# Designs tried in a protein design chat: VHH binders against q9y6x5. Part 371

Target 1, 379 residues: q9y6x5
Amino acid sequence: LPPKLLLVSFDGFRADYLKNYEFPHLQNFIKEGVLVEHVKNVFITKTFPNHYSIVTGLYEESHGIVANSMYDAVTKKHFSDSNDKDPFWWNEAVPIWVTNQLQENRSSAAAMWPGTDVPIHDTISSYFMNYNSSVSFEERLNNITMWLNNSNPPVTFATLYWEEPDASGHKYGPEDKENMSRVLKKIDDLIGDLVQRLKMLGLWENLNVIITSDHGMTQCSQDRLINLDSCIDHSYYTLIDLSPVAAILPKINRTEVYNKLKNCSPHMNVYLKEDIPNRFYYQHNDRIQPIILVADEGWTIVLNESSQKLGDHGYDNSLPSMHPFLAAHGPAFHKGYKHSTINIVDIYPMMCHILGLKPHPNNGTFGHTKCLLVDQWCI
Short names: E, the ipSAE of ESMFold2; O, the ipSAE of OpenDDE; V2, 0.75 times the mean of E and O plus 0.25 times the DockQ between their complexes.

## First folded at step 16 (VHH)

Design gc41 (framework vhh_7uia_1)
Fold by ESMFold2-Fast, scan of step 16:
Structure gc41 (fold): chain B 379 residues (1-379), chain A 123 residues (1-123)
Amino acid sequence: as target 1 above (379 residues)
Amino acid sequence: QLQLVETGGGLVKPGGSLRLSCVVSGFTFSSYHMAWVRQAPGKELEWVSSISGSGGYTYYEDSVKGRFTISTDNAKNTLYLQMSSLKPEDTAVYYCARTQYKYSGEWTPFDLWGQGTQVTVSS
């Protein structure tokens, strides 16, 4: 039978939470598996872009999901995460579940991973749940495990998405130790439930399980606001995305808008599209706007209003606070191995190798993850 | 018909306690995030607390942390707000509301509201 893989994401799980809180269930998982301490995500460090990078192995400029709110200047379409199921936004790449279904004629299953409820290149995940944040982890897990055991053709790739600790990270901020301790303990209990369910169903010993995240979280404050209205009148531009990376579509000459914004705040960098740093790999896509504003870590861009967020992400991907981790267990993985750092785009070619799929061209490097795998030599 | 009905408001002295209840009908409330939102006289709506319909995750506005506790009883389709150490500043009409969390890290605007229950904190 073909190898099986379950990919689990806990949204906004900052890597250093592992050092500052106790995770008995996750520690047991890692003891008999592998841990990558830091995953360097793609810019911008947002949910939709990074979740799509995990499953395509591509930078955002290449896969086309460049933000959680987007405008395409060529087609004049607007995207938001408000139940937009237009395949147009997702069709610039081929995610692993599509390759799994078409290349190997196997099934895929999804509990709310971004993009899995959308037909991409005329292919939708064989089994999926429409996004609803109120559906329990237990219900998502029940559906995934049912599909892993009772599908024909067999489900060989499954995904499970959970909103925490991102939701609490935004609400409380990552420095609220009392609330974050409570939330992270609940997540650890959910990991315990996951392992117990897989053992009970006889899946644990033959299933590869990856637990990862899309980004971290940094502390914000009402004392660290950038008021965009103090620098430029709203009549000069259309705002496509606001914070911490603002996407500006000029209504007048681009250079005039740039000059009004250029020195607006010492805590924000202003880039013309062609001047965006090459290290971001965030330039070559029509959905990237003519002017991009990048706030410094912990600073929030606002329009003459107070922000209610005590935590946020989207910042420079070189910041350790933006980095998640990766843990994995299963027949493909070594036991008790710890690795320092990989790039988030490296996850895709590793998963293709585990599943026996030929990867589409991608920005990942298989060599970066080979030390995690039992069928590879670490050099 | 979808309905939210709040009860449990009243007059209470500073330092006192009240328990608000919100009974839902026409939907399974455990399938939605539920919130308490208040409006003080002459002020804007202020979000107070939210609870997930599933994972038992709770969220609080800073001014009520440690004093208010949000909870649910799925068998009774009822949302609660246990309020303790009440202050004059807590005087408001309290509304039960339905909401959702988005992939973007934002909470949606409230799409279903109750009629409200008055809480007055005075000597």
Scores: ipSAE 0.412, ipTM 0.751, lowest interface PAE 3.3, mean pLDDT 91

Design gc42 (framework vhh_7uia_1)
Fold by ESMFold2-Fast, scan of step 16:
Structure gc42 (fold): chain B 379 residues (1-379), chain A 123 residues (1-123)
Amino acid sequence: as target 1 above (379 residues)
Amino acid sequence: QLQLVETGGGLVKPGGSLRLSCVVSGFTFSSYHMAWVRQAPGKELEWVSSISGSGGYTYYEDSVKGRFTISTDNAKNTLYLQMSSLKPEDTAVYYCARTTYKYSGEWTPFDLWGQGTQVTVSS
């Protein structure tokens, strides 16, 4: 039978949480598997962009999911929660579940990973759940394990998405040790449930499991606000995305809008699209707006209002606070190996290797993950 | 109906110029990168150039950079490849192709192809 892989994401799981809190179930998972201490995600460090980068191996400028809120100037379409099911937004890349279904006559299964409830290149995940935040982790796990055990053609690639600790990270902030300790203990218990379920079903020894996340979290404050209304009047631009990366579509001359913004706050960098730093790989896409504002870590861009967010993400991807981790266990992975850092785009070619799939051209480097794998020569 | 129709191929001498055209029907450029892909006699398909749906971003294979220019005319639903300083090595059947994939390479997923137009560069 073909090799199998389950990819699990806990949204907003900052890498530093592993050093500051107790995770007995995750630690037991890592003891017999591998740990990558930091995963350098793509810019911007947001949920939809990074989840799609994990499964395509592409920077946001290449896969087209460049933010959680987008505007396409050519088609005049707006991306929002209500529009995320339009294939138009997702069709600039081929995610791994599509390749899995088309190359080897295999099935894919998905419990709410972003994009899996959308027909991409006329191909939707063989088994999927429509996104609904009210559905428990237990129900998602029950469906995934049912599909892994009872499918023809066999499910060889499965995904499972969970909204925590991101929701609590926003509500309490990552520095609230009491509340975050409670939230993270619940996540560790869910990891314990996952491992127990896979063992009970006879899947554990032959299944490759990756546990990762899309980004981290940093502490925000009402003392660290950038009021955009004090910089520029609403009549000069259309706001496509606000914080911590604002996407500005000028209604007047672009240079005039840029000049009004460029010196407005010492805690915000203002870029014309062509001047966005090359290291972000965030320039070559029609959905990236003519002017981008990037707030400094912990600063929130607002429109003459307060912010209730005590934690946020989306900031510069060089910041350790924005980095998630990756842990993995299974026949493809070494046991008890610790690695320092990989790029989030490196996950895709590694997963293609494990599944025996030919990867589409991508921005990842297979060499960066070789030391994690038992069938590779580590150099 | 979804269709790509190429025209403009022919015989040219080394150093010459030629412009290929591809008329598209049944879809708009907005969500697709359009590409030119060529196949020399007895060889595999080789990606040549791509252009974004807006026309704002262009990509070229290293051997054609500075010699070929890809462009679109949205009002005419037409993709162009302006070829200059042609070499015998450019002799191939040139295909117009549709892709959603922005990074170009031999493994780029093309889901719609034209019938091809022959370009021959000889003395």
Scores: ipSAE 0.000, ipTM 0.202, lowest interface PAE 17.1, mean pLDDT 88

Design gc43 (framework vhh_7uia_1)
Fold by ESMFold2-Fast, scan of step 16:
Structure gc43 (fold): chain B 379 residues (1-379), chain A 123 residues (1-123)
Amino acid sequence: as target 1 above (379 residues)
Amino acid sequence: QLQLVETGGGLVKPGGSLRLSCVVSGFTFSSYHMAWVRQAPGKELEWVSSISGSGGYTYYEDSVKGRFTISTDNAKNTLYLQMSSLKPEDTAVYYCARTSYKYSGEWTPFDLWGQGTQVTVSS
């Protein structure tokens, strides 16, 4: 029997929510499994980049999904919500479901994980759902569990994506205790439903389940805006991405655009591409623009307008507010073990080990996660 | 034919209640997030509330929280807005609209609108 793994993402689940709210179902899951308290994600701390880093083990400059909005200087293509199905954007890496299908002649299943509805290296997830935010968690779970039990070749890798608490984090901000407590309680109930469904179907004892997220959330305010229009005229550049990391494509000399921006706000760092801090691993890709602006935590870059967002992410990946957690349960994992921190790129080689797959070259370090696993020597 | 038809508006005194209904046709109701958006005389459009196609997640503008309740009846393809403790500032044309959340953390623009129903709070 090949090992099986279900990877679940709750978008925007900030790690410290676990300390500030009660999660009875998640705590029961952790009690008989493992918890990593902080997962240090990749820069930029955005949904598409980090979800792809989880399944490839690569920094954004290496896997090519460098933002949620992108421009490729070589091909002149623009990435937006409407063209995320173009394989071009995803083909700089090999995600784990492709490896799973090609190395072991096994099936993969996906309920809306970013990239799973795209043929990558001519391979699409064996079973998948096209992205539709209105499809319930229950319907996603029903499809995933049906595919896990009723497939040939067997489904050995399955993914499940859910938009909350990210949507509510943006709308209300993470400091809105009343609204966030309601949303997080609902997520805990969904985790309870997940566990109960797996038990009822006889999957629970033999399935490895990872619950994680792509990033956290920080509080924003109308009092913390950076008006880019006050610094530079629109005629001087093309804006590829805005906030909290702005991607600037100059229409005039790059140095002149840089000089207009570099002292615009004390709450924004302005980098020429070659000056982007090495610790970000955000430099070596044609989709990273010649000038990058990085807002300080909680600051929003705008174009002569107010922002409706009370919460946001995308900020410096060293910020604890940007970090998610990882919890896991199953035959591969210890019971009742807590670990402090791993890097989000470490998840991929760990998952490859659990599934018996040879990982593609990646930026993760298997040693960082070995203490979570029963078949590894931790010391 | 894609269509949203709002009903239930009218004149009500401050502190009163109204229930707005939006009957949906031409698409699968449960496959979209639905919203109520209002426009007061001489003001800009203001988002009021949204509900997921499953009905599991609801969102409200701060000024209506605790007073308004959004709900759906999927069998009837109908979206509701139960309004209570109505205030003069709630006076507006209320529109039913279709939207969806995207991976980027942004809601898609409202791409299908009803004709609107007038709510007037005065005495």
Scores: ipSAE 0.375, ipTM 0.729, lowest interface PAE 3.3, mean pLDDT 91

Design gc44 (framework vhh_7uia_1)
Fold by ESMFold2-Fast, scan of step 16:
Structure gc44 (fold): chain B 379 residues (1-379), chain A 123 residues (1-123)
Amino acid sequence: as target 1 above (379 residues)
Amino acid sequence: QLQLVETGGGLVKPGGSLRLSCVVSGFTFSSYHMAWVRQAPGKELEWVSSISGSGGYTYYEDSVKGRFTISTDNAKNTLYLQMSSLKPEDTAVYYCARTGYKYSGEWTPFDLWGQGTQVTVSS
């Protein structure tokens, strides 16, 4: 019986939602499992970068998914201009499902986790669903549980991705208690459905389940806008990504573009690539542009327009508002244990340990997660 | 020159269906993500659906999931929105837009817009 693991992501689930709203099903899951109250994600605090960091254990500069919109200066490929299933974007790392399939002759299954429908190093998840946001959580769960029970070689690693509460966090903002309460109650009900389904199928007692997220959410406002057009004419640069981290590709001398931007707003930091703070681990990749602008929390970078976003993420990864949580249950995990903080890159080596896989070189530290595990000594 | 032209709007009864089309000219259609964005009378712009340049990924607002289907014909440089089970709440001007990558339902900047086509759902 090889060990089995199901990794579930609820996109944009800010850690402190757990303290401000009721989650009866999630709290019941935690009571018999473990909770990590804060997960310090990687910079930039965006969906694609952090989902790939969870499954590779690498900083964005190392795994190559450096933003949701990217330009590679060497090959001149644009992410929005290229086939989104192009392995080029994903091939700078080896995600856990690839390792799982290659090391131990096991299968992987995926319900829409970013990258799982792409052949990475000529290996695609054994079972997968092409991304389609119209597919219900129930249908994703039905496929995952079918594959966990009915596959040869056995599915030992499975992933399930859900878009909420990120979509509603953007639309309403995290401070809209009425709308966020409704969304988060629906998510808690989905967690209840997940646990019930696993119990009914006889999977619950022998399956390790991790519930986590890629980032949090912060409140934005029409009163907190940074208008780039007030400081620099767009004929001087190509905009690769806008907000809250702007990626600037100069069309003229880089120093001239930098000088036009550096005093544009007191609410953003302007960095030449080589001057990006070391703590971000966001410098050593051709997809990171020559000039990066980083907005202060809650500020939105715009081009002569109002922003429709009432919530956003992508900000400094030291901000608690950007942090998700991690909850887990199963034979590998202690029961009723709470831990304060881990790094998001620490999840990968922990998962490799649970599955008996040799991890690829990574930025995570196994020691940070060992107190969660029954087979480890916590000192 | 860069142009997006929407067609297929009209008056339809609740429960009915319409197919919107957006013909694109002046850029390589398959290299960009495309979106449908709507604006109901007296309300703000609401993103409805997006599709990747490859057609491999599709994204939907929760209120339209299971009722609307986005698709592309790259040989014809045409974006479609098949709308079924239409509700009075779907009454809006529907815009075709060029956009960046969208996965998690995250709002993505739109840099080129059509003129819009009116959809009215009423008895």
Scores: ipSAE 0.035, ipTM 0.564, lowest interface PAE 6.3, mean pLDDT 89

Design gc45 (framework vhh_7uia_1; at its last look DockQ between E and O 0.35; V2 from the best seeds 0.00; counts 0 for: pae E 15.8 > 2)
Fold by ESMFold2-Fast, scan of step 16:
Structure gc45 (fold): chain B 379 residues (1-379), chain A 123 residues (1-123)
Amino acid sequence: as target 1 above (379 residues)
Amino acid sequence: QLQLVETGGGLVKPGGSLRLSCVVSGFTFSSYHMAWVRQAPGKELEWVSSISGSGGYTYYEDSVKGRFTISTDNAKNTLYLQMSSLKPEDTAVYYCARTNYKYSGEWTPFDLWGQGTQVTVSS
């Protein structure tokens, strides 16, 4: 009876891949649904921050997942992939699956979306899979569809996360047409499998499905390195995060560290925390370090070494190369409608509307997405 | 006991083919990404190829693309490297190794290695 929503993320799916490669299955999905050509993500344009912004509608300074590697100056705690399960890091916001479970008599299901295997405000997704990159898309889809069909209370919100094309984007770079063509064709085939599976199970006509991503990808090179060791000695600072946004915790006077870094490379901007551009919405959190370094697109910050990455992300969120897309299909959405741009924080209030949930205060603007929805006036 | 056992190495002429096998025991290989890494005489370790535990995604070093094919047989818990158009430069000890892709877009270090199998390409 209640509306249902499946949110799917293909990590690192750059928006302009849609124009440069053929996606027959995704194009069939869009033909009977909606497409948002560009989604402006939050800064820093990384996996953990943007996945949490999608499900909270908050900028990073508000939800607290400010990078993939963090240090909290108040509690003295460190965060990395190895300890992302500490609820402390995730408790500054309420993600949509928690709201879904606490409002109404409803369940949530998750196949590896960041944060879904963590109890947040003492609430964990009703059904979930612990993160394991080796588990197939098919196994994730099988679990999600089983939970959507056979749960009490009913699963009304489900998430599905897939690591590609991000892993290949890093390994090959987005300009490697041969390898990227292979990877993107496999993703389109997985989208075809998803649609076919939902149709076979009788879910397709009554389920809202969103396909999106957290960020894009840009080409890197051994010719575009910034050697931080050439700028400043390790004795002056503690490094919290490195590339392409370096998070610097000074061991001496902050102004002295800033002066040693300020003019070190023409391909890097150096900011004191209070001077970080307002447009980034990246200032008001204890996990944002006193100095941040922001590399120019395609430049990699290194510590007297070579980088193996041929592609990367994390760069300025105004860069089109950092933007994902959003496609959606289902009873809540118009058919054959194209929209130019939304902000990634706008996805959360839209999803709350579809599910009939009262959103927590957020940075999204419902008006930006209402033209996608059949029950709204687009004026 | 966690163990990786490589077989299939040997002496082959330039332009020839070999298939390397790695039998995994003590863990389910589908729960990890698996890799082939080689070491030529007097050289450092060089990554050759990786495969996701699902078998859905494969990765290759540029020098071996189009010549080598990585694959798995889940029922036999075995990783393969099919090598064709072999060159003298492919002469190395080939190691099977275990790794994983991190949520943040980084790969874990190789944490389990086989004993290696010698491949010699010579006339």
Scores: ipSAE 0.583, ipTM 0.826, lowest interface PAE 2.0, mean pLDDT 92
Fold by ESMFold2, look of step 17:
Structure gc45 (fold): chain B 379 residues (1-379), chain A 123 residues (1-123)
Amino acid sequence: as target 1 above (379 residues)
Amino acid sequence: QLQLVETGGGLVKPGGSLRLSCVVSGFTFSSYHMAWVRQAPGKELEWVSSISGSGGYTYYEDSVKGRFTISTDNAKNTLYLQMSSLKPEDTAVYYCARTNYKYSGEWTPFDLWGQGTQVTVSS
């Protein structure tokens, strides 16, 4: 039978949590598999964009999910947490679960990975859960393992998404060792439960499992606020997204809006769309607004108000604090191997290789991940 | 309108029991994760226990596991915390709270709180 893959994301899992906290179950998983210590994600370092980059191998400008909050001027459509189901937003790319289930005798399953409850190119994951944050990890795991074990045609690609440690990272900040230690211990227990469940069902030896994340987390403070209202009146622009990368749609002359903003704070870079640094690969999509504001690490853009968040993400993707990790175990992977870094877009062509799928055109480089794989020459 | 009201606190000796109630109005449990959170004098807020919106799964902080039981009664729109084997360190104001994590992974703090009910465990 064809190789099987389970892709797991723990949202907001900063790479250096691994060395700063204890993870007996995750470390055991790593010891018998592979670790990539830092995954360089895509700008902006937000949840929806990076989860879609993992499963498409594309930069945000290419797959069209450019932020968690978006506006399309031609169709006048809005995208947000509460309005994410219109296939319009997702149809600029083909995620791996769609490609997988187009193959003969293959299905895909999903437990709440972003986009898996949307019919992308008229195709929805063969088995899926509608998103509901109140559903426990155990219930998500039970559904995924049921589908892996009992489906016809067989499920060969499955995804599993969990909201922590992102939610707690925002609440406490990554520097709160007491609270983050408690949160991260609970996540390690969930990883232990995952492995034990797969062993009990006879899946562990022949299932490839990737445990990764979309981004990290940096410490914020009430002492590091950028008050946008002190620089520009609300009437001059429409705010599409706020912090730490603000998306500004001018209502008056664009140059005038830019000039009012460019000296607003020494802790914020202001870019006209055409001036966004090339290294961000964040320019060539209509959903990227004419002006973006990029806060320095740990700074929060606000509208003359305080912020409740003590941690945040979305910053420059060169920052180590924004980088997640990747761990993997299974017949496709070496055992006991550590790799320094890959790009998050490299995960897609690696997954396609493991599953025997032809990747769509993408921005990943298969060569970056070949040393993780037992069937490749690693020089 | 939207409201959480805690009752059932009081003074109890070590080893005693109390049952806290939280009456919910203006929303349905199935859309939210419900919790008990406590604050001892001079201390920060401490999460105690949570229950899934469906009522199917319960979670406890290690120090209360085996002593406290969280539950719901959907017919009465009420969340409960049954506390037994109470210790002086359980002395706190106990709050009922709700949360709903966003799909995008952004933290949404407990967005609705009750007024709290005082629990005092004293010899």
Scores: ipSAE 0.000, ipTM 0.148, lowest interface PAE 15.8, mean pLDDT 88
Fold by OpenDDE, look of step 17:
Structure gc45 (fold): chain B 379 residues (1-379), chain A 123 residues (1-123)
Amino acid sequence: as target 1 above (379 residues)
Amino acid sequence: QLQLVETGGGLVKPGGSLRLSCVVSGFTFSSYHMAWVRQAPGKELEWVSSISGSGGYTYYEDSVKGRFTISTDNAKNTLYLQMSSLKPEDTAVYYCARTNYKYSGEWTPFDLWGQGTQVTVSS
C-alpha cells in the first residue's frame, strides 16, 4: 500500500501547553508515536506564513507568504485573510500536496489548510474545502477520512486545519488558565475524535498522522502598547501589517520615516529591510516592506486605537512562547520517542520521505527528524 | 435581503430569566459566527457572547459566564441567548451581530446588526 499521511494543524497551539495542561487523548497519541516538544517556527510567527513553511520547507522569504497581510508594490495587489485566493501569492513555491498529486496514482485532500483552495502552479488539491470557520471539526474530519478511504486515485496526502486554540488564545490570553483549560480540553477531545474516527474506519494502523501547529501565543496587555501615532504621522506611511510585526511602506523618504520610528519605543526594534537580522531569514523578498517594526514579546503595536486582544503571536521566532509542538503516529514513526526540538521547515523533507516524494529545494534538514522515523538511523 | 431580527427582550426582576432570539435571513446562517452585543445607557457597546457557525465553540464575557448561554438552531436560522440570574447591570439593548474568524486569528468586525431588543432588569 502506498504510504499515506494526514497533516493536522491546531492553530496557535503553544508548545508548553503540553506541560501545563492535561491532554489524555493527545498523550495517548504521543505514547504510541513520537513527540517533538518544541518546533522552532519561521519568522514572522503568523498563520499563513508558517503553514506554508510546513508544507514547503521554506523560509518565508523563499516561499513568498511573508505575512497574513501583504502588499505587492509592482502589481498593487493585496493579500489578506479575506483575499488569499490569488495564485500570485502562492506560486513562489510548490507545496507538498501539489507535488504529491502530480505523482501517478496519487491525489491530495485538504480541509481548510491555508493555500489548499487555491490553484498553485495550476494545480489545486483533488479534494478540498473552501475555508469556512463555521464548519465543524467533525465535518472536516468526515470529509478528510472519506477522501482517504474512497478516492480514486487514492488520497495519499491530506491536511486538516482547525482554528483553536488560536482564537481563544487571542481572546483570553494564554495565561487565562480557566478559559484556556476549557479550550484545550476541547482540543484534546477533538484529537480523541480524530483517533476514534480513524480507528473506526480502519485507517489508524496504516495512516501516518502528524499533529502540529503553526505558532504559539503570548500574553498581551493594555499596559503594553506601542502607539505609532505618537511617533509618526499616519500620512507619512502606509501600514501593510500592524502587530506585532508592522510592515511599513513609506510615503515619504524612507530614511525620514525610519528616523521617526527608530526610537518610538524601547520595546520595539525598527529595521530597514536590508538590516533585518539574518537569523530571521526575512529579507530576500519583494513582498517584505522597506521598514519593519518588531515589538518585544507581549507588546502590541497600535495606532490611535486600543487592542482588544489578550494574546497574540507573530513575534521573534526564537521565543519559546511562539513555538508549537509536533506529534506523530503511524507506520513511519517510532513509538514512545520524544525529541527536544526541530525547525518547522524540517517537517517538509520528513513528509516527503514518508510519502516517497522527491522534495523540492528547501531549507529543512532531513537529518533533524531521522530519530523520529523507524527506517532511519538516529543521529 | 440580509437581516437580523432580535426578539425576547423585556422587563424582568433581578434573578429572573429571559431568552433572546435572533432570526437570520438573507444568508446561510451556519456559515457565520454569531454574537450578542449589548449597550447599556451611557455606556459603550459591550461584547457579550459569540458562537461558531457550527455551534461547537462558544465564548462569553466574564460578567455573564455561568449565567448566559448562547446557542443556535440552524433549521430555524435562529440565534439564542438564554439569560438567567439577571442583574440590574445586565440592563441594555441587546444586539445580534454577524462576524467571522479569520486565519489571522482576528474576528472580523461585525458586519451585520439587528435592530436590538431592550432588556431591563429592575426591582
Scores: ipSAE 0.338, ipTM 0.738, lowest interface PAE 1.3, mean pLDDT 94
ESMFold2 (binder alone), look of step 17: mean pLDDT 81; pTM 0.836

